# VHH binders against q9y6x5: the designs that were tried, part 463

Target 1, 379 residues: q9y6x5
Amino acid sequence: LPPKLLLVSFDGFRADYLKNYEFPHLQNFIKEGVLVEHVKNVFITKTFPNHYSIVTGLYEESHGIVANSMYDAVTKKHFSDSNDKDPFWWNEAVPIWVTNQLQENRSSAAAMWPGTDVPIHDTISSYFMNYNSSVSFEERLNNITMWLNNSNPPVTFATLYWEEPDASGHKYGPEDKENMSRVLKKIDDLIGDLVQRLKMLGLWENLNVIITSDHGMTQCSQDRLINLDSCIDHSYYTLIDLSPVAAILPKINRTEVYNKLKNCSPHMNVYLKEDIPNRFYYQHNDRIQPIILVADEGWTIVLNESSQKLGDHGYDNSLPSMHPFLAAHGPAFHKGYKHSTINIVDIYPMMCHILGLKPHPNNGTFGHTKCLLVDQWCI
Below, E stands for the ipSAE of ESMFold2; O stands for the ipSAE of OpenDDE; V2 stands for 0.75 times the mean of E and O plus 0.25 times the DockQ between their complexes.

## First folded at step 23 (VHH)

Design he8 (framework vhh_8dlx_2; at its last look DockQ between E and O 0.01; V2 from the best seeds 0.00; counts 0 for: pae E 22.0 > 2, placed apart)
Fold by ESMFold2, look of step 23:
Structure he8 (fold): chain B 379 residues (1-379), chain A 118 residues (1-118)
Amino acid sequence: as target 1 above (379 residues)
Amino acid sequence: EVQLVESGGGVVQPGRSLRLSCAASGFTVSDNWMSWVRQAPGKGLEWIGDIYWGGSRFYNPSLKSLVTISRDDSTNTLYLQMNSLRAEDTAIYYCAKGKQYTKAFDIWGKGTLVTVSS
């Protein structure tokens, strides 16, 4: 029986939601499996970059999805929702579903994980859904479980992506206990539905399941705005991405733009590309712009005096508010084990190990995840 | 095919208001950065403002008090409300998919002409 793995992401699920809200279904999942309490994600702590880091094991500078909005200085191409299908953006890495389905007698399935509807290296997931945010979790789950149970060659790797609690976290902010309790209860109900569906289909005992997320969420406020218009005229630069990490393409002398911005706010760090801290691993890609602006936690960079967001992410990846969790259950995993932290890039080599795949060159460390796995000596 | 179609232009008297529409097909407006840009006769392009897929709105400071960008997700339509129109607001108005300063807008429409005259 070839090993099977389902990778599930609930977007924007901050690690400490687990201790601050009630999750009876997720806690039962954890009790029968493993928990990593904090996953240190990659900078920038955004959706596209971190989802691709999970499935490639690479820092953003290495896999080339360096933000949700990008400009490639060499080709002059722009990445956005309309340009997210061009394989050019994705081809700097090989995601795990490509490697998996190139194996004899294996296929991959995807329900809306970023990149799975793109032919990366001329290879698209064997079974996939085109991204459509209106498709319910139940429909995504039904397709994934059908493919896991009925495909030839068999699906051995599957992904499932859900937009919550990220969407609601942006809308309400993570500190809105009343609204976030309602949202997170619904997420827990969906996890319960997932487990129940897997049990009813006879998949539960032999399928490895990872439930994780790409990033957390921090509280924003109208009192914490950084207005770029107060510091620099729009005509001096092109804005590639805005907040909380702005990507600035100078239209005039780069040093002049830097000097206008460097003292704009005590709540924003301004970096020339070559001066970006090494700990971010965010420098060596042409898609990283000449100047980036990094807002402090909870601060919002704006071009005007208002923002409608009450929560945001994208901040420094050392911040606990930016960290997701990871939970896992299945024959590859211990039962009832808790682990403090891993790096998000460590998930890829662990998944390759579970699936019996040779990992591509990556930034993950298999040793960081050995204690989660029953076939590894940990102690 | 991905397409943007502006409408609502025409001749309007100074001091009046207009609302321009931008109907999108082939993609979802609320999942994208969307921009309004204009070009007055014999002039270069002038950025009016953006709306971020998360809902934040960004405006050219010189126009900030005169314009409002909105969208209707049910009709997949972007709007530009313009108030207190002046003769210098005479321009072709374009909506675009993409960011204000990239100049690499993915798609933009053919524009709608607004003429402010008495």
Scores: ipSAE 0.000, ipTM 0.112, lowest interface PAE 22.0, mean pLDDT 88
Fold by OpenDDE, look of step 23:
Parts: sequence; C-alpha cells; structure tokens
Structure he8 (fold): chain B 379 residues (1-379), chain A 118 residues (1-118)
Amino acid sequence: as target 1 above (379 residues)
Amino acid sequence: EVQLVESGGGVVQPGRSLRLSCAASGFTVSDNWMSWVRQAPGKGLEWIGDIYWGGSRFYNPSLKSLVTISRDDSTNTLYLQMNSLRAEDTAIYYCAKGKQYTKAFDIWGKGTLVTVSS
C-alpha cells in the first residue's frame, strides 16, 4: 500500500506556546513522534504565502503568492482572501497535491487549506471543500478521515486547516494569558479529537501525520503605530498591502515617494524593490511592488485609522515570535525525537520523500529533516 | 466514586422526541471521550455516537439524522436528543466513558429503557 500523509495546520500557532502553555494531547502526539521546536517560515510571514511554501518548498518570490493581498500591474488583477480563486495567482508553482495526483494514480484530499479549492495547472484536489470559515473542525475532520479511508484511487495525501489560534491571537494578543490559555486548550483538545478519530477508524498506525502552522503572533499596541499619512500624501501612491509589510505602488516618481517614506519612522525600514535584503528571498517577482515598508516587531503601519488588532504577524521571518512548530507521527517518523529548527521550505522535500514523489525544483533541503525519518541517516 | 447514571427513559409514542441524560460523577465529562450505545431486545450493542473532549461529535450514519449528542460542563452531564422515534428505537440506552486514544470504555452506566409504542 502506498504511504499516506495528512498535513494539518493550525493557523498562527506560535512555537513558544508549547513552552508557555500546557498541551497534554499534543505532547502525547509528540511523545510518540517527533518535534521540531522552531520552524523558520518565509518572508512575509502571512497565511497564504507560508501555506503555499509548505506545499511547494519555494520562497514567496518563486511560487508567486507574495502576500495575502496582491496586485499584478500587467493584468490589473487583485488577490485577496475574498478573491483568491483565480488560477493566475497559483500557477507559478505546483503544489504537492497536484504532484501526488499527476505522478501516481492517487487521490488528494483537502479541507480548507489555501489554494486547494482552485484548479492549479488544470488540476484540482480529487476531494476538497470550498473554503468556508463557518465549517466546524468536526465536519472538516469527518470529511478528511472519510476520504482517507474510503476513496478509490486511494487518498494518499490530505490537508486539514484550522483558523485558530490565529484569529484569537489577533483579537486578544499573544500576551493575554487568560484568553489565550482558553483558546490554546481548545486547540489541544481538537488535536486530541483528531488523534482519537484516526484511531477509531483504524488509520492511526499506517498514517503519517504532520501538525504544523504557518506563522506565529506578536503583541501589538495602540502606542506603537506608524501613520503613513504623516509622511506622505495618499494621492502619491496606491496601497496594495498595509501592515506590517506595506506594499507601495507609486503614482508619482518612485524616488520621490521613497524619499518621503524613508524617514517616516525609526521603527520602519523602507526598501526599494532592488534593495530588499537577500535573506528575505523577496525580490524576484513582478507581484512585489516597487517599494515595501517593513515595520519593526510589534509596530503597526496605519493610515488615518486606528488598528483594532492586539496581535499581528507578517514581520521579519527571523523573529522567534513569527515562528511556528512542527510535530509529526507515523511509520516514516522516529518516536520521541526532538529537533531544534528547520526551514519551512524543508517540509516539501520531506513530504515528497514520504510519499515517494519526485519533487519539483524547490528551495528546501532534505538533509535538514533526515533526523526525523526512520529510513534516513542522521548525522 | 466514579459512575455514570442514565435517566430520561420511558414509554413514548412513535414520532415523539426524547432527551436522555447521563450524569457523571468522579470525573469530568468535558475532559473525556463519551459515547452513547443501545441494545434492542434480542440484538447486540449498537453504537449511536461519540463526543470527544474537543467537542467533536460523530454519529452512526444510520442514526445521524435522528440523534444529537451534547454535554453541559456546568452540570457534568451528557445528553442524547432523539427525534422522530420509531418502534425499532426501543432499546436500553447506555452512556459510557471512553478510554483515551483507545477503542475501549472505562465506565458504563446501568442504562435506561426507552420503549416506543403506540
């Protein structure tokens, strides 16, 4: 029987939550599997870009999902969370569920994972749910497990996505111990539900399961705002994305716009596109705007509006507060092994290996995950 | 003392609804996998549904449209709502506490009889 893999994402699960809160179900999961304590995600540290990086192994400049909000100057198209179903945005890369179906006579399944309800390279997941945030975890779990258990051709790759603790992190801020404790307990319980259901269906022993996240969360404050209107007239540019990484499309001379913004705040770095630091791997794509603004950790870029978010993400991907974790269990993984750190793009070649797929060119390093796998040498 | 006590059973007419209760003592319902099962006369045990600690619920497909499982954390009570009852729903109904990450049950109630008759 072909190997099977379930990839689960809890949005905005900051890595150090594992140190600061109790997760009895997740710890049990880890005890019988592996843990990567910190996963360095891709810049910008937003939901759509990072989830696509997980399943493609590519930096954002390469797979083309460079933000949650994008603009293409040639086609005049816009991308947003409410407008994400145009294959135009996704076709610059091949996600693993497409590879899984095209390389082998296998099926893929998806519950709410970004991009899974879009035909990419004229291929859509064999089984999927249209994105709807109102759909319960229970229903998502039920569908995924049903497809894993009863499909022909068999589902060998499945994705499951949940919007917490991200939503709550935004609402309460990650430093709200009372509210976040409640939220994280619920998340841990849902992990318990997942494990219990897999066991009840007889899937647990033969299924590889990865539980991870796309990014963390940092504390924001009304006292840490960067008002762009204080630095430049909004008639001089179009705002494509706002905070904490603003994408600026100048309506006047780019240099003039840059000069008006470069000293706007000591808590914000302003980059011309060609001057974006190489370490971000965020330069070589037409969808990246001519000027980007990057706020310091915990600072919010605003216009003449107040932010209601007490937590946010999207900041420098080297910040620990932006990092998620990865836990895994199954025949492919060791038991009781902990690893310090990997890059988020490293997950793709590992998953391809587990599934016996030939990976597309990617930015991941398979060597970084060898110690997690029972069939590999660990140096 | 650890125990489960079912209540709410009795004689009901076809088409009616009935809500069964399962009061737990000695452990917290919301921290555990809980299940409802039934046994009709002369038949084996039939699984009705589960509620896990995270709140996820799963049902027997043959009964899904007719039953709802819920719990009240404040009273530490498990519930089974049954609608549109039929004669074939006549059975002893049991609640049980599941053993975490297994298919086994730790604790059973004594059951409550539901008789559906005109």
Scores: ipSAE 0.806, ipTM 0.927, lowest interface PAE 0.5, mean pLDDT 96
ESMFold2 (binder alone), look of step 23: mean pLDDT 84; pTM 0.845

Design he9 (framework vhh_8dlx_2; at its last look DockQ between E and O 0.89; V2 from the best seeds 0.83)
Fold by OpenDDE, look of step 23:
Structure he9 (fold): chain B 379 residues (1-379), chain A 118 residues (1-118)
Amino acid sequence: as target 1 above (379 residues)
Amino acid sequence: EVQLVESGGGVVQPGRSLRLSCAASGFTVSDNWMSWVRQAPGKGLEWIGDIYFGGSRFYNPSLKSLVTISRDDSTNTLYLQMNSLRAEDTAIYYCAKGKNYERAFDIWGKGTLVTVSS
């Protein structure tokens, strides 16, 4: 029987939550599997870009999902969470569920994972749900496990996505111990439900399961705002994305716009596109705007509006507060092994290996995950 | 003492609704996998549905539209709501506590009889 893999994402699950809160179900999961304590995600540290990096192994400049909000100057198209179904945005890369179906006579399944309800390279997941945030975890779990259990050709790759603890992190801020404790307890219980359901269906022993996240969460405050209106007139630029990484499309001379913004705040770095630091791997794509603004951790870029978010993400991907974790269990993984760190793009070649797929060119390093796998030599 | 006690059974007319209760003692319902099963006369045990510790519920597909499982943490009670009852729903209904992360039960109630008749 072909190997099977379930990839689960809890949005905005900050890595150090594991140290600061109790997760009895997740810890039980980890006990019989592996843990990567910190996963360095890709810049910018937003939902759509990072989820696509997980399943492509590519930096954002390479797979083309460079933000949650994008603008293409040639086609005049816009991308957003409410407008994400145009294959134009996704076709610069090949996600693993497409590879899984095209390389092998296998099926893929998806529950709410970004991009899974879009035909990419004229291929859509064999089984999927149209994105709807109102759909319960229970229903998502039921569908995924049903497809894993009863499909022909068999589902060998499946994705499951959940919007928490991200939504709550935004609402309460990650430093709200009372509210976040409640939220994270619910997440842990859902992980328990996942494991219990897999066991009840007889899937647990033969299924590889990865539980991870796309990014963390940092505390924001009304006292840490950067008001762009204080630095530049609205008529001089179009705002494509706002905070904490603003994408600026100048309506006047780019240099003039840059000069008006470069000293706007000591808590914000302003980059011309060609001057974006190499470490971000965020330069070589036309969808990246001519000027980007990067707020310091915990600072919010605003216009003449107040932010209601007490937590946010999207900051420098070297910040620990932006990092998620990865846990895994199954026949491909060791038991009781902990690893310090990997890059988020490293997940793709590992998943390809587990599934016996030939990976597309990617930025991941398979060597970084060898110690997690039972069939690999660990140095 | 660890026990489950079902209640709410009785004679009901077809088309009516009935809510069964399962009071737990000696353990916390919300921390455990709980299940409802039934046994009709002359038939074997039939699984109705489960509620896991996280609150996720799963049902027998043949019964899903007719049943809802819930729990009250404050009273440590499990519930089975049944709607549009039919004669074939006549059975002894049992609640059971599952062994978490296993496919086995720890504790069973004594059951409550539901008779659907005109």
Scores: ipSAE 0.878, ipTM 0.952, lowest interface PAE 0.5, mean pLDDT 96
Fold by ESMFold2, look of step 23:
Structure he9 (fold): chain B 379 residues (1-379), chain A 118 residues (1-118)
Amino acid sequence: as target 1 above (379 residues)
Amino acid sequence: EVQLVESGGGVVQPGRSLRLSCAASGFTVSDNWMSWVRQAPGKGLEWIGDIYFGGSRFYNPSLKSLVTISRDDSTNTLYLQMNSLRAEDTAIYYCAKGKNYERAFDIWGKGTLVTVSS
């Protein structure tokens, strides 16, 4: 039988939640598979960019989804959470579901993974759900498992996306133990539902399953606001994205805008595009604006307003609070193995290996994930 | 003592609805996947549906439009709502506790009889 893979994301699942909360179902999944304790994600540590990095193996500058809000100066196009369907934005890379379903006698399925309802390179997943956050986990699980079990040509690569714990992390903050305990218990129960359903359908023994996330979450506070209006008049720039990484398109001389911003707050770094730290791999795309503002962890950039968020993400990708985990189970993976860290871009070449696909040029390193795989010598 | 006790059975007219209860004791219902099964007179067991740990539900396709499973975690009770009942729905209805991560049942209730007749 061809190898099969289900890739699951629980959005905003911070790696250290595993140590600080109880996850009997997820821990049982890990016990019989592998765990990567920290996945170093890509800068900026936002939802759309990191989900696309997982499935392309590319840094944001290379795949073109550089933030959740973007502007392309050449075409004058705008991208946002509510305006994300134009293939223009996605076509700078080839995600794994496109490569997979172009193979003979294979198809791909998707339950709401970012980008899977867009015809990228004129190709959309063979089976997919249009994004709608009101659709229950039960319905997403039912659709994805039915497609894995009953499709011709067979579904060999499938994705499943869930909005929690990200939504609750923003609402309550990661330090709200009472509310986050309730939220995380529900997520653990849903992981139990996933595993139980796969076993009931006879899929569990021959399906590789990856459970991961795109980023973590850090605590915010009304005491940690950076008021951008105090530093610069609105008329001097166009704001493309605000917090915690602001994207600034100057309307006047760029050096003048930079000088007005550079000493705005000791809790914010201001970068000209050419001065963005090399370790971010966040420079070589026209969608990255001439000036970016990077808030310190837990600080919020505002336009003379209070913030409603108690948790946020998007900060420096070196911060442990921004890191998710990765767990996996299936015939390709060892059982009971723990690994300390990988880069999020390493997931793509590993998935290509499992599926027998030739990876496109990418930034991942297959060697970083070899110890997770039964068919590899770990050296 | 680990136990499942069904209730709410009885005689109902065709076309009516009925809700069955399953009270669990000695274990937490939401820590397990749970099931409803029925047995008509002179016939084998027929699976109705399951509810999993996080509340995901899966039904026998032939019954899907006629039944709803629910769970009240605060009372440790499982429910089966049945609608548009017909004579063929006459059966003993059982709830069952599944073995976690297995395709098997662990514990059965004694059942409750539902008779659909006019």
Scores: ipSAE 0.744, ipTM 0.910, lowest interface PAE 1.0, mean pLDDT 94
ESMFold2 (binder alone), look of step 23: mean pLDDT 84; pTM 0.842

Design um1 (framework vhh_8dlx_2; at its last look DockQ between E and O 0.90; V2 from the best seeds 0.77)
Fold by OpenDDE, look of step 23:
Structure um1 (fold): chain B 379 residues (1-379), chain A 121 residues (1-121)
Amino acid sequence: as target 1 above (379 residues)
Amino acid sequence: EVQLVESGGGVVQPGRSLRLSCAASGFTFSRYAMHWVRQAPGKGLEWIGNIYEDDETYYNPSLKSLVTISRDDSTNTLYLQMNSLRAEDTAIYYCARHIWGEARVSAFDYWGKGTLVTVSS
């Protein structure tokens, strides 16, 4: 039987939550599998870009999902959570579920993972749910496991997405121990439900399962605001994205806009597109706007307003607070092995290996994950 | 203080048209994309569509043929034109302000109180 893989994402699960909170179910999962303590995600550290990087192995400049909010100046199209269904935005890359179906005549399944309800390269997941935040985790899990068990051709790759603890992180801030403890307990319980369901269906021993996240969460404060309106008149630019990485589309001369913003705050770096640091791999795409503002960790960019968020993400991807974790279990993985760090783009070639797929060109390094796999030599 | 106030709802017969309005205050309306969402009795929230600062519009594919969103920045007003109303269009209709960079759970930072539309013969 072909190998099967379930990829699970809990949005905004900061890596160090594992050190600071109790996760009996997840710890049991890890004990019987592997853990990567920190996953360096891609810049910007937002949901859509990072989830697409996981399944493509590409930096954001390469796969084209460069933010949760995008604008293409040529076509005048907008991208956001509410209007993410246009293949135009996704077709610059080939996600693994498409590869899985096209290379091996297999089926893929998806529950709420970004991009899975969109035909990409004229291919959509064999089984999928249209995104609906009101659908319970249980229902998502039930559908995924049903498809894994009863599909023809068989589902060999499946994705499962859940919006917590990100939503709560935004609301309460990651430093709110009381509220976040409650939220994270619920997440652990959901992991328990996942494992129990797989065991009940007889899938647990044969199914490879990856549990990961797209980014972390940093504490924000009303005392750490950067007001753009104090630096530049709003008539001089269009705002494409705001915080913590603002995307600026000038309505006047770019240099003039830049000069007005460059000294706006000591807690914000202002970059012309061509001057964006190479380490971000965030330059070579037309969807990246002419000017980017990057707030320091914990600072929020605002438009002469207060922010309702007590936590946020999207900051420099080198910051530990932005890093998620990766845990995995199944016949492809060792038992009781812990690894310090990988890059988020490294997940793609690993998944391709597990599934026996030829990976598309990507930015991942298979060598970084060899120690997690039973069939590989670990130096 | 940011305020959004929907109006124009009421009881209408099937096949009729209705135009909803959303009056915005407390912020620079012209700088924000705006959304319409609705909630039918016993159902979850359904996204209807949005309009950006440049008047570009996007719609729920299931509703595209039935709705038109527009805005008047001079009066800080958002509009939803609905045509050929059906019983299943009965819902509370909300306008909401777009939040940049947010995904999934909270794409909006401010909501109106909603206006009830009842489609009944």
Scores: ipSAE 0.666, ipTM 0.863, lowest interface PAE 0.9, mean pLDDT 95
Fold by ESMFold2, look of step 23:
Structure um1 (fold): chain B 379 residues (1-379), chain A 121 residues (1-121)
Amino acid sequence: as target 1 above (379 residues)
Amino acid sequence: EVQLVESGGGVVQPGRSLRLSCAASGFTFSRYAMHWVRQAPGKGLEWIGNIYEDDETYYNPSLKSLVTISRDDSTNTLYLQMNSLRAEDTAIYYCARHIWGEARVSAFDYWGKGTLVTVSS
């Protein structure tokens, strides 16, 4: 009877949505389990980097997924959402599903968590769905529960990914209470469906479930644009990533490019790689470009165009608007316990503990999550 | 305004080849990666592949041997060459403009209206 764990992500679920909107189903889930009110994520506060940090316990510089858009000048390889399957990008770390399924008599299952359809270290999730945004939450859930109930060797670790409220947060912005109320009501209904399905299949009492997210969302505006083309001719650099953290590969002398950008906007910090603040843990990887531009919260870097986004993320990870939450329920977790904050990298060693896995070297601190667990003394 | 206009669709017999074009205007075409996407009747969108500004290409593995994407920056035109066409390749074919730094919802900000390809005997 090895312990089982389902890890669920609702992309872009800002922590303070819990205080500002009604979630009857999620509230019931939390009441019978645990809540971490704020999870401090990793810089940059983007989807691929933070999902990989959850499952590796590593800062982005250490796991190598440093952005949603990357370029390797030596091999001429590009990385983006559409072409994310080359193991080259993922192989600088070992995610927990790989460690799990290499144990004797264990399998892993995945419904679209970033990286689970890639053969990382020649190992792909034992059961998985290729990413396809048109697949409904219900179909993702049905596949995961089928695999949890019907696999030999048994599935002991499963992941489930959903694109909302991130998609709607970009479209409407987090300050649009009417639209975000409707969106978040739908998300709460999906959480209700999840719990109901697990109960109907007899999984609920013996399955550990974590519901979390990768980042939050901040409000954007047409009044807060930084026009990069006003500061530098595009022929002087290759653009690897744009907003809110631009990644600049100089085509001419790096100092000349830096000098053209340094005073571009008072609402943007320009860093040579060596000068990136140490608190970001975002320096020691070749995939981090020689110059990065970091926009202030709510500012958008553009290429002489208007922006179509009303909400965005990717900003400084000290910003509360960038922080998700974590809730959990199951035999490993206390009931009715609330915790203020953890670091997102702390989730990995906690999950390894629950599953009885030896964690790889990582940046998480098991002690930060001990109070969530019934088998630990909290001090 | 950004505009993308596909052309070259039509009825073609199985086993033949077809080349689609996408005319781009309203932006600096040469600095953007561009994509081809299709939608067969009654099915969801299927990504075909892309081409970056440095001419590096990536393809859906299921289609890789059947398609070639190219670009001509002097005419702001994106191309899709399709070979050995099958009935399954009947679809509306779209070109789309890449955006940086997006994940899981949309890697594209502008789409063409599409061009219909029908593969029938």
Scores: ipSAE 0.787, ipTM 0.911, lowest interface PAE 0.8, mean pLDDT 94
ESMFold2 (binder alone), look of step 23: mean pLDDT 85; pTM 0.859

